# VHH binders against F-box/kelch-repeat protein At1g67480, part 3

Target 1, 376 residues: F-box/kelch-repeat protein At1g67480, of Arabidopsis thaliana (Mouse-ear cress) (q9cag8)
Amino acid sequence: MQAFALSGKKRIVNHGMCFSKGNLDLGSRLSENFMDDPLIPGLPDDVAKQCLALVPRARFPSMGSVCKKWRFVVQSKEFITVRRLAGMLEEWLYVLTMNAGGKDNRWEVMDCLGQKLSSLPPMPGPAKTGFKVVVVDGKLLVIAGCCMINGSLVASADVYQYDTCLNSWSRLADLEVARYDFACAEVNGHVYVVGGHGVDGESLSSAEVYDPETCTWTFIESLRRPRWGCFASAFNGKLYVMGGRSNFTIGNSKLLDVYNTQCGSWHGSKNGLTMVTAHVEVGKKLFCIDWKNHRKMSVFNAEDETWEVVALPLSGSSRAGFQFGKLSGKLLLFSSQEETGQCTLLYDPDASPGTQWKTSEIKLSGSCVCSVTITA

## First folded at step 4 (VHH)

Design a25 (from s5 with E99D L108Y; framework vhh_surovatamig_d1)
Fold by ESMFold2-Fast, scan of step 4:
Structure a25 (fold): chain B 376 residues (1-376), chain A 121 residues (1-121)
Amino acid sequence: as target 1 above (376 residues)
Amino acid sequence: EVQLVESGGGLVQPGGSLRLSCAASGFTFSTYWMSWVRQAPGKGLEWVATISQSGSEKDYVDSVKGRFTISRDNAKKSLYLQMNSLRAEDTAVYYCARDSYFGSGTYYDYRGQGTLVTVSS
């Protein structure tokens, strides 16, 4: 039950960013109080923020270079709210791709029409597997994972943030427990990590929550049973953890653990799924390609906890060939097939039966590793 | 250190049989789902078969159903693939693979060096 490896690392915090001790470049530029000067001379700050909110998202890095006040504004959670109220939010798809040689992993960015915009700067730190990606407050987090060092598997607690407004990476506070192959989701502005494998390859029951306002990780109530290879989805202030491994002797792969973020407690049922090849959340539904039935999607409705099945318009044999994306309330299915290469399918859950699937013009530069959608 | 060592490959005539073995070390074998994947000459990796931790659940690619049987021995930390009624199209390097879990989007986190199976008259 007890996590022994406590983090003694000092954290350096500013209003929009958190840093482990020893990395001060971005933090030193964002002191707490510089609000005396107007954002735009001659305008009240509320009107100035509304004017800045009308600028296309592609120009945010340039806006952040104008002065420290504008940099602070464009990085802020409040700015996303102002842009939402102005009807100016832009939805961009971020896809981590791997080329055929497996040596060129890069983040690619596409707009809401699927047109390629740019590639992100390289992610800092060592190359890892078993990591998770999540979006909170318009920022991409890449959390933990493991790497092979001198023939030994080393679990990581490192957390990196990509700020789309600055087009730059920074390091956030480390997890309290290094982990890989864990479940991760954002719930009401907080990031939850659950389970996984620890530093000795042991199964974890511990869970942690990240608060972007305080830039700290805090333990929450542990799972009743350790589990790894599980995945998470968030609905109505609750965290749904499915799949993975715990008590293998009883075939415990369908366990559903639900955490209520308001009362801070877990409850369990057997209404989950086993291992899934890919999953994505659209609206109040979770779309999964089950390991056993990867020619069909299993769709979970969180409101009534029911499952339905949707056929895939694909034939062939590859369990590693599927990844999801999400754009404009529609589901993207990235498929890798040896004969045809890569293809992208679009699923519209609101379309008439029999017309929900279409071919997408989106072309990836390599195989999809994972994807996130960021609205800012 | 995680190690997977395959054996049992070789040259066999169409209609013949082979049994592949994989010896695992450096991790708790009994807690992982295990798979066999193959790579035919000039082609990419193809998943062949998967087995649950206890061995109670098994799955196969359609082209080998009824011909191949995956099994495991947790006490010996070994994975097996019994291949019957072999066809020329089964010619490939066969890899023992430990299943990954959504980490970098890769399905298998470790593979062995592979064992060559050639089906030819």
Scores: ipSAE 0.000, ipTM 0.256, lowest interface PAE 11.7, mean pLDDT 78

Design a26 (from s5 with L108M Y110V; framework vhh_surovatamig_d1)
Fold by ESMFold2-Fast, scan of step 4:
Structure a26 (fold): chain B 376 residues (1-376), chain A 121 residues (1-121)
Amino acid sequence: as target 1 above (376 residues)
Amino acid sequence: EVQLVESGGGLVQPGGSLRLSCAASGFTFSTYWMSWVRQAPGKGLEWVATISQSGSEKDYVDSVKGRFTISRDNAKKSLYLQMNSLRAEDTAVYYCARESYFGSGTYMDVRGQGTLVTVSS
């Protein structure tokens, strides 16, 4: 629906990749009424959108069920802009949790105070690992990964989208190259995937970008060297790729690959970090847990490309895996390995030195696989 | 739940050989990439070798290439490191580690006390 140029004001979308014949048929039905009825009788549509923007976010699925025009409005990225101007944006935390044995994955949703809301409907498709999640235009994407078949990993190219306004999943265009354990980040409204392992388990140097306006994946310039187990973060229109393994070198690479989205070129430096097990960006800083320095956070400042270190509140000989969350400008630290009743930890970067870490009341229903924050 | 138990370390003269073993339990061993990691006295952790689920793909740190061989037996849930032509700089506590894919990237678990390898004349 967002992909169709119903009014003729925007360019016609390339329809080859992101929608089925059924979706196209639905779009055609929507166009029959697009210009005929106002959103709210007696009001210009711009004023009507301002009125709709005042409704709490939890009501959006119900609003979308009222009529086709309201559904079109609440699912649009332009509606997020209207809500921002009205001061009505809501920040929700989405956490994917896994039970013991890794068989049941579920998405939990929490509000800006960390209070639990409802869970998402189940993710479609076969269960996968090595996938990546990203948020673009207020939508959650779950990208690629691999399936276990007869003890072997089989790479996938599947892409699924969760629409928080409709509370529903849909399938997007597949990646051009099936991959798992790749780097993924959103830069200026586009989603980038870089490297990973392919169909035969080969290390990949290829990279692709997704344009949500055209619903298409396009290859970009490949990395100079294949790499997998790497991660990505975005700052100032650039994609920063760090960590992982390259050309069968055990994950000691400090190689930082930076893609400039404006000129379409890669630049390399040795100012990266190795074997990052968890990362999160807050403002202009990237917080990383390096497996080698498991008791410390390494913090990258994207403005001057310098690193600093922050201590973790870890004790003794324990080896715990961590995953990050972000909520209200603060970091949440979830333990993925510790079963001794350890609570979620909260890190406030703006607190006075020595008081930045606190215990959080947030309790997950299982081990944290990943998390995203969606503001809409 | 998940356990990794290293063994096979000891005192050996330069040029000698040792075979390290790691017994895994509490998880489906055959579905995980496995690594050997070491910590020399007064140094940080250094990973040494990695092996794919089937054993078809292997990686080594440059300083041990041609001297060390990583292998696995999925039926016995065991990981091995054959160390040949040992040097004084190979002296370290050797740890068995499991890799997994969660959240922001590859995650590596080091669970046991390790096994000490001392290379001395």
Scores: ipSAE 0.005, ipTM 0.346, lowest interface PAE 9.6, mean pLDDT 78

Design a27 (from s5 with E99G S100R; framework vhh_surovatamig_d1)
Fold by ESMFold2-Fast, scan of step 4:
Structure a27 (fold): chain B 376 residues (1-376), chain A 121 residues (1-121)
Amino acid sequence: as target 1 above (376 residues)
Amino acid sequence: EVQLVESGGGLVQPGGSLRLSCAASGFTFSTYWMSWVRQAPGKGLEWVATISQSGSEKDYVDSVKGRFTISRDNAKKSLYLQMNSLRAEDTAVYYCARGRYFGSGTYLDYRGQGTLVTVSS
């Protein structure tokens, strides 16, 4: 089957699905468009958008089904701005959980109080590992990864987007280079992917940036050294890449690679962390679980590039599997132990000393694979 | 310093048997899932077998099921792959790897230098 503009090929994605109206200039004739109906009869469109902004987030898919004009409004980043000004923004936690069999992954959704909401539709494509998730313009992206096909590791370049307003998945432009176990972060509305393993399992130094306005991936300056198993965080218009290895036998020794998005250049230092099993950004700080420091969190302050250590309120000798979440400016630590099952701890960086840790009432249906927070 | 050192590869005739060993150092071996992966000449990496921390759970690629057996000795910090009824298509460099090939994004973090297995008459 080779006749469809949309299916299975790089740069055949409908770019009109990615562009905001502000990036489409069809000439002065459209500014006086004679075919435009008002969003709400009897109201100017800016007032209509203010009225729509007062609707609870859970109703957005229903609003999007009213007509195409309402659909475009609720999908827009401008609508998020209107909702922010109206004090109506809702922060939801999205957690990808794996059942006890390890074969059934589901996205669970919780509101800012930890109350469970409806699950997402199933992700398209084959089950993958080594993929990365990121949020840009209020949308969830699931990027690349690998799958096992007839015993062979197959690297993917596939990119999928979940639109919270439509409650649906779509396919975006593929990466230029298929990769897994790479670093990924959003910086100033753009998504960066760095390093990883390629199609032959080779270590990659290449990096790419996604522009949601153009719906395209573009290469940026490569890392000075190939790097896989690394992770990224974004602070002050810069991309911080830490951890990982240049090959399968030797790790990167505390190498911190920093990309300046304004200058388009990399700078390196030895002020990074080598082996990180879980990480999350809260405020201007990066919280890491270090492989060597299993009873403590290593916390990076991007403003002065200093590290501090925070003790974990853990007991016993068994190592727990850890994953982070973030909700309402607080850190969630999801753990799975053979003795106690699934447990969630809450860390409030703004709480009084000695009261920062407490047990959360959030209970996942399975082990946490990854999580993101989406505000809309 | 994390190190994985494979041994036991060599030339064998079809239908023969071979036992691969991997010596681990620089980490707490007993707390990690371990895997064997291979790369045939001109091919990509292929997962072969995986084993849980205690050895209670094992998984294999279908083509080696019933012929290969993965095992570990946590006291000796060693991983093993017993290969029986070898076929020409089993010819590959075999790598000892730390981690799980499936699960949240920590599945493979270290790999040894590899040991060559050639199945030829």
Scores: ipSAE 0.006, ipTM 0.337, lowest interface PAE 10.4, mean pLDDT 78

Design a28 (from s5 with Q53Y; framework vhh_surovatamig_d1)
Fold by ESMFold2-Fast, scan of step 4:
Structure a28 (fold): chain B 376 residues (1-376), chain A 121 residues (1-121)
Amino acid sequence: as target 1 above (376 residues)
Amino acid sequence: EVQLVESGGGLVQPGGSLRLSCAASGFTFSTYWMSWVRQAPGKGLEWVATISYSGSEKDYVDSVKGRFTISRDNAKKSLYLQMNSLRAEDTAVYYCARESYFGSGTYLDYRGQGTLVTVSS
C-alpha cells in the first residue's frame, strides 16, 4: 500500500533494483571472477552453470530460493544461452484467459504439447484494460493500460514483470508517459511502445524504448501523426506500426510507420492494414485477422513488403473471430468467448499447400485475451 | 457485468429503412469506440461501421457508405445504426460490439446477441 501511495519512491526503488540486477548480469558476462564465492563448492562457475542448466524448468523457482547467487544465475539471459547449448530449452505457452462476463482473468501455462502446467500468481496492482504484453530476455512484461477509479478512466504508466524462473511478479520503471491502446513490440532485446491514448484520452505521437540492461525508458523520435489502437511487429531490427486511428484523420488509414532502430528515424508508407482484430509474428511473416472479414488472414512478408491472403477453414464462420497463440513455430487460433464446441485451429506456415490446417486438442479454461510464448 | 442489447431488426422491402439500437450497461460507454458488425447466413463476420467515443469520427465499409449512418448518445448509453436504401445483400444478423485494444491489436471484447435484418420482397 505505502509503495503504491508513494509512486515516485516506488519508481525509484524499482529503478534501483533493476539497475543492480543489470549491473550484476553485465559483471557476470564480462568476468567469471565477478563473484569470488563459487556457485557450487569445488566446481568452477562455468561447470556449475552447466549442472544447473540440466534441471527441468519447473524446478527453477526452487533453485532460485537456495541463495542470491543461484537466483541471479537462473534469472540471467546468459542462463538461457547455457540451457540452449545443453539442449534443455523448453517452450511454454502463457495464455491470459477470462471467465464469462470478463470478471476473473488468469494467466495459464501450457507446455509444448498443450498440457496444462500451472497458473501464474495474480498480477499486482489494479485490474486494467488497454495494456500490452511483450516478452524480453525470457521475461513477460505487462505494460501500462487504464482502469476505472471513482467513475473516471485513468491512464497508467505502471510496468510489471513476471520472471518465469522465480515464478514471481516485480515492478519495473514506469513509462515516462501514461498510455493505453498503444503499439508494443520487442526489437533486438529492447521494448518499444508507440502512440495510444494518454491522460484525458488524447491521441499520442510519443514513443519510448525500454533497455533491460539499464532498466530505463527513453523517448525516441515521435510519430509524425498521433495514433491509437495501432499494433506493432518487429523484423530485421525495424519496428513496423500499423492500423489504429487518429483525431487528425476522418477514418482509418493504411499508414505503415517503420522505425529503424540503427539510425533512429521513422519512414512512412501506405502499405499497411487499416483494422485488425488479432496479429502474431511467425518467422519473417506477420499474420493478421482482418476486421472486415474474419474468414481471412492477411499475411505480411517483411522481406519484400507484400501482402497475401490465407482463407480460414469453414469454422472461420464463427461469430467472435479468433485470438492467436504461437507454439513450435505454428499458429494456434483460439475461438473467442462466444463460441462453444468449436475446435482450436492449428496452422503450420511451413507445411505444403493443402496440408497447413489441422485441428488442435488444446483447450483453454476460458476465452483467450492474449498469449505469449516464453522459451527458457 | 458488461451487456450489449440490440433491437430494431425485422423484415423490410428493398429500398426500405430500419434503425437499429443498442443499449449498453456495465461499463463507461462514453470512453469506448463502438462498432456494428454483421453476419449473413452461411458467411463470416463483416465489419459495417465504427464510431469514436465522442462521436466525432465515423467509418463505414464501402458497400454501405452513403446509405448507413452510425451515431451514439453517451447520456443514454446507446448506439444506433440508421439503415437506408436497404438491399437484399444487407440481410444479416447485426451485432453491437465494443472495441478494445490489447496485445494482439484491435479486438471486439464484447458483443450482443444480435438482431436479425431480412431484406426481401
Scores: ipSAE 0.000, ipTM 0.274, lowest interface PAE 12.0, mean pLDDT 79

Design a29 (from s5 with Q53W; framework vhh_surovatamig_d1)
Fold by ESMFold2-Fast, scan of step 4:
Order: structure tokens, then sequence, then C-alpha cells
Structure a29 (fold): chain B 376 residues (1-376), chain A 121 residues (1-121)
């Protein structure tokens, strides 16, 4: 791990929320003082939090508008714990869709039954590609990526957070290294970014971890070999990085780089995949649509590091695009073909053999770019 | 309206060479990463090689590394695959494919009709 000091960087943290130096104002002093006030007059704060936890998730933006202290409570990871203990957790599916004109990317939201909810406000910043999305502490992060400026790809270090309580976007600390087409996953409450392409299009070996408690990115041990177009998944406190390419690799190899978050070290093997067009983690398994053979789904079992193959029922055109969603312990496969339009398949890993695939009634308004599931 | 048209396939003896070409139209070719993928008889699509939009980054499947060379001419909107030291196992339909980045990762969004390469004596 690379030692990195951020002692000169000003951060204000309240209930896991981060306020960068640009947001240091009189309000931070006020929050310290009014934290002595009860959440609900006449009730201890623990009882008040239990009462707030019984409110349906769709009401969180309204609750956050009542006062600053309620806003901080419903944004906290502690509130997710209180809601879990109350049996009030709700699983929502967030799908980023692109319309046929490529002119507008929009987040569609669905409840645990697949029923459409309200769309998110538009993402801040310039339109980018090669970015990654991840969920940490019930919040959606959109990390980095690139945009085309004056005929050149320009790598970004920007990080944005969507808060379901506020129904709004905010900017978090930038990455230390601007990157696109990198691997990204959440492991035990921390967000890891690995590899990708840098500012000059170079292949990167550097890796960084985000701590939501300190609101800082810190370098970790770099990969032995740079790689881009790679993807990551998390199992049992470890980060598994697969796929991608590099001018320093043995070509399109099955390199698997595993980072142990407890001891802070990498080890490698050749038991990975070369490239995928889509991936999703469910339980102890990683489901991948092979980029080279898009008619094949490869399934990685993290417990024994073995692979199995599951046939895809779709025989679509060369213009088919595939992306995964996850909802209620089942996989959703979003497909968009120019001739047949959008369709959604459901894969139930617990169903009887031969009956695991079914057509889903879920129909997206456009092509799926990516999706995340947020439980809060 | 996006079109990718492959050419240059044919019958060749083991150890021989072929040069595949792909003519692109209907999009700004110079801003896209491009790939060659192939499908052997009775098998699925297999990725062969990729080239960056500028030509500065190239990658290959291990089995063709050192034998195949991917290149592009952005002015002519053309993609090429020079295939040397051909083996019977290289017999396949070869497709030119456009690579897209939509935030969630890289994937192929268009491919052509393909050109057949047969390596036999």
Amino acid sequence: as target 1 above (376 residues)
Amino acid sequence: EVQLVESGGGLVQPGGSLRLSCAASGFTFSTYWMSWVRQAPGKGLEWVATISWSGSEKDYVDSVKGRFTISRDNAKKSLYLQMNSLRAEDTAVYYCARESYFGSGTYLDYRGQGTLVTVSS
C-alpha cells in the first residue's frame, strides 16, 4: 500500500456525510450546536430514529426537507441499520437508460416488484463514457470516465453521489488519478477503483480506495501489470479483478488479480475471463456475458474459484446489447436489438434446472447502460 | 445506417497469409475503438484483436499474438487484419466490429456480415 497523507485537506463529516472545503460555512458550526436538540421533542433520539424508520422510503426526500438534523439522520448508514432492525428495508432497482437518439441518459427506478417509480434528476457535469457506478452506504456513486474534447478523449477524476434521501446529486472528492474503463467494486463499505486508461490514454496499474467515513481516496498497492477494460467483483472481503487488456500483458489472457483488503496485498492467477460485455454479482457467484461470445454466460463460483457455463436463450442480431440487473435475488438480463426492440429476461438461480429463464414484464424506455440495486 | 463491410477472405494453405479489410461508413470512424472477432464452424464468436481510435493501443488473443497485426487508416475509414503463418485452427468467418463505451463497460454494438477464411491444404 502507498502511504498517503491528506492532513492538509479540510473535511467536515456529520453522520457519514462529507463537506468539502468549498462547503465550509457557518452552517457547519450551527450543526455542532443544534446536535444537542432532540430529533422529536419529548422523545429520546434512539426512539425518534425508530419512529422515523417506519416511514416508507418514497417519503425520505420529504423527511429530509423537515430540518437539517432529520436530513442528516436519514442520510446516515446508521439509519439503514435501524430500518433493517424494524423490517422496513426496501430494495429498488436503478437503471441508466439511453434513448434511441443517444441524446439523453436517464435513471429509471423500479420497486422490488418491478413497478416503475420516479426518475432521478439529471446527472451533473459533462456527458461521459467509460465511467463506473457503485453503491456504498445506500448511496449511488458515479465515478470518473472520459469525454471527447477537440478530437481527443479526456480522462476525468470527477466523483458524484446520488442521495435517495435528498433526491439530489452532490460532488465528492475527486480520484487521485483521472481514469476511464477501469474496474470498480464495493468491498466491506469501501469503494475500490483499479486500472483503466489515464490522461494520455496510457494503461494504468494504480488503484485507489474511497472511505465514506473520511471522504478521502487513498492509493493501495498497484497491480503487477497495468490493465484497462477490466471489471471487478467482491467476495468475502476480497476484490477480484478480471478481463481487459494491456500492452504489458501476455495479450488477451485470463488474468485474475485478487486483492485481500485485510492484509493489503495482491496475488494473481490465470483463472479469470478475458473480457465481458456485462457482469453482475449474486450471492457467492459472478455472472458474466462473454464479450467474445455474447451467446454464452459464464458463472464464477468464488468459494472454489470454478467456472460453469449457462446457455443464453437469446439469438439476437449483431446489434444486440446486453446488461444485467439484480432484483429480489434474481438476475435481470436487459437486451436491446434494433429490429426487435428492448426485452428483459429473468434468471432465477433457485428455480428447477431447465426452468431458470423466463420473460420479464419489465420493459425499459431505452437501452440499458448500467444498473444498480439500492436497499435502504 | 452504420455499415461495416469485410473483404479479403478466401482459401489459403497452412503457413500462408491473408489481409482482411473492413470499410466503415455511417459514423465517425476515427473516434471509435475497433475489433476483429471470428466464428469457427459450430463455435461461438471469439474475439481476435482490438485497436484504439488513434491506433496507439493494440491487443490480441494469445493464439494469434505474433502472427496477426491489426491496423487502421482513419482517413480511408478502413480497418485491417494482416494474418501471417495461418493454421487450420484459424478457419472461421471474420467480422469487423465497432466497440462502444457507455459507462458500464466496453461492448461491441455493430458488426459486419463477415468474410470467410478457410485454411486447408
Scores: ipSAE 0.000, ipTM 0.319, lowest interface PAE 10.9, mean pLDDT 79

Design a3 (from s5 with S100Y; framework vhh_surovatamig_d1)
Fold by ESMFold2-Fast, scan of step 4:
Structure a3 (fold): chain B 376 residues (1-376), chain A 121 residues (1-121)
Amino acid sequence: as target 1 above (376 residues)
Amino acid sequence: EVQLVESGGGLVQPGGSLRLSCAASGFTFSTYWMSWVRQAPGKGLEWVATISQSGSEKDYVDSVKGRFTISRDNAKKSLYLQMNSLRAEDTAVYYCAREYYFGSGTYLDYRGQGTLVTVSS
């Protein structure tokens, strides 16, 4: 790809899945003289949706191929709600793995029992680093990042979406500000991106929120201080941003910046971590592995903002490349050590003391780059 | 004002070599321990190597021992990372970092944009 292809214009992408009935009902005229075909002949649409909700998730791409009305149903946020009420939601683990040759970065999919399903189609766009992944409304987003062009690091604003129901990728609206090594999390159906490095490698304080209903990014109140290499988690309608560094103060790495999505304001404290190798949220707790000490896990309780320490059942002096996953309310710890090779540990926070850690049956085909859990 | 500027990253084939550089300014470089830290796509920050003020003491993460060499030139206020026998798993943005003591512990102070290293064909 040519260098100018990665610095393209921002483009708004409109597609049917971005338009909720709620927003359209306020602005659309009633259709008095034209009737839509029923979803299933002989049944009211609400009953038909309940029938479709009982179909196993693995068949959704095939269902979406039947007609455009069924495609619209299986893509909709409403369908996830119908499946939840029917007790039919399925939890799948998506892991981006990198093989030893570095050429085969691919998404692998596993069910709630760790059984491998299928790989996703290849990700579109140029290969990037410093990107973030997040799930919103049952869709996987891959956001921004950077690549090397003509010996220079170039920040991207590109956003791609994987639709698990259609088994296909699409491009969403670009970020307002190209960035890499930023914080990212989903809060109450909206995606937040905060900080990072910009186009000239500068530290960013700006933050943006994505609304799936409008398919647009909008700025929110900026951080008080620029931060890069930071990470985010979401608890109780709030966005928690920790770690990283700015170019102004040595003490900045201990800042915890909390964004209240209801009132639209930031609050700061000094109750954060400096840097982490890996992090994951389970329930109301944030599990972190310190990037300098890989033998302990720091656990943040968002309800009272307290920290506790949990020992890792690992031996030896070697450092490990760690990444978390979550499945069925439990933590997966993916590790890649030269002495032991690749292994997966399972942590059950609800198990009796001394029995929380077990070896997992899950075997990755390569090193874990990142993972997400999608319930649909 | 403390400033660190990384350079020397690029695309390299497996088994190849790269030398990273970091230019320091705004502080007395010779009095600080320095480190290299990396971040692979979608992963957290990982410590790679550390060097003492004089360069007499060096430490490495086990996965790079024997392949990577950290060094410094205090007269030029520069930090280096010689990377040999590169593997796909070494693909990351590499940052130079300053060690400091604050309150109850030792911390790293990261500055600059980092430099991207991609190991692929």
Scores: ipSAE 0.000, ipTM 0.177, lowest interface PAE 13.8, mean pLDDT 77

Design a30 (from s5 with Q53D; framework vhh_surovatamig_d1)
Fold by ESMFold2-Fast, scan of step 4:
Structure a30 (fold): chain B 376 residues (1-376), chain A 121 residues (1-121)
Amino acid sequence: as target 1 above (376 residues)
Amino acid sequence: EVQLVESGGGLVQPGGSLRLSCAASGFTFSTYWMSWVRQAPGKGLEWVATISDSGSEKDYVDSVKGRFTISRDNAKKSLYLQMNSLRAEDTAVYYCARESYFGSGTYLDYRGQGTLVTVSS
């Protein structure tokens, strides 16, 4: 980490500004522009914000289109706080689906009851694979990946942000190192990316952290060994990196690399999983599925670092594409099988044993690529 | 274009052996984990075996452990499945498949046209 100088430049995003404003100087200037005008004529701004907070979340893009002052309010972190205090926070599920052939990828949005609300505008840039998605400060980030550029497969450093209040995409600062098939998770308001494949297909040990306040990526301590095809989860201020492969260690790795964000250091153990096809965090637990013939979940308890197994209520030994969602403290399992088509299962970790699994009425328009939950 | 071409299937008696081959082209074979999957008549796809990019790590579905051996030759861009002590339940179309990443998961993104293995007596 200390081997790399910090960037002194602000990042300017297409079609907007970074959500945290990053630089205090720029933030102060924007605040000055709205100082003398009331948000709603006849009301103090604090009362006006309380009134706006009562509007259903589905109306935020329309509210943002009224005027620049309302747009500024609804996209702010302060507005999420005002809505929380008003008891108006809404949890929505965002699912990226792909049709047959992989040509049409689209984001679908569902409310806390799993009912379809809308779809997002198309993501900017070329179609990518090996990218990661994460939520930070109520914004959806789509990070890096690889794509065909000028007839060649190349790793990307591009980062795109979806603002649910504006219903629009913008481009954030690029990664310092282009990468795909890397691990990614949010820890205490910062986004971490670890490992992957680089520009020449090399295995990476480098890691970077994104600070929404500065809108910049900074290197952190590298992994001891390169990893690609790994995944990450965050618990109690720590980043847990599992799975993947390394050309230096050959084959599947049970190595668990844990980054302590307070100390800024990596620690290793052999208490990880190999060959995970889907994973999701629910509460203090990490739920993982092997893409192997056996249909079971391996569940990691971050409090005591123990593993347990939960059977899946799926018949047969046929392979299926699986992805997880999380909604209202419950796990959603999206599956796509050639014979049965698409189905969604709901797992309630708080239900009594034997009653945890139920069929969900949620029906995706295509196979699930990934999903995130955003509360605003 | 990514291409996987399987061969070596056929009709064999119970207890017999077959060796399946898969020729890969259109990608850097030596950097990908590879799998064999099968589809029995009227059933969905079933994962059979996986091999690491270097060939040192291998894994199998329980029903074929001790009977099947997966191997690869990166110089020839070829994947193999040696099948011994074949049973009627092993009757299926066998597909060579490449691992890919889709969101945060690992999936098989390409498979060949398949090669039919019939175990009959």
Scores: ipSAE 0.000, ipTM 0.277, lowest interface PAE 11.8, mean pLDDT 79

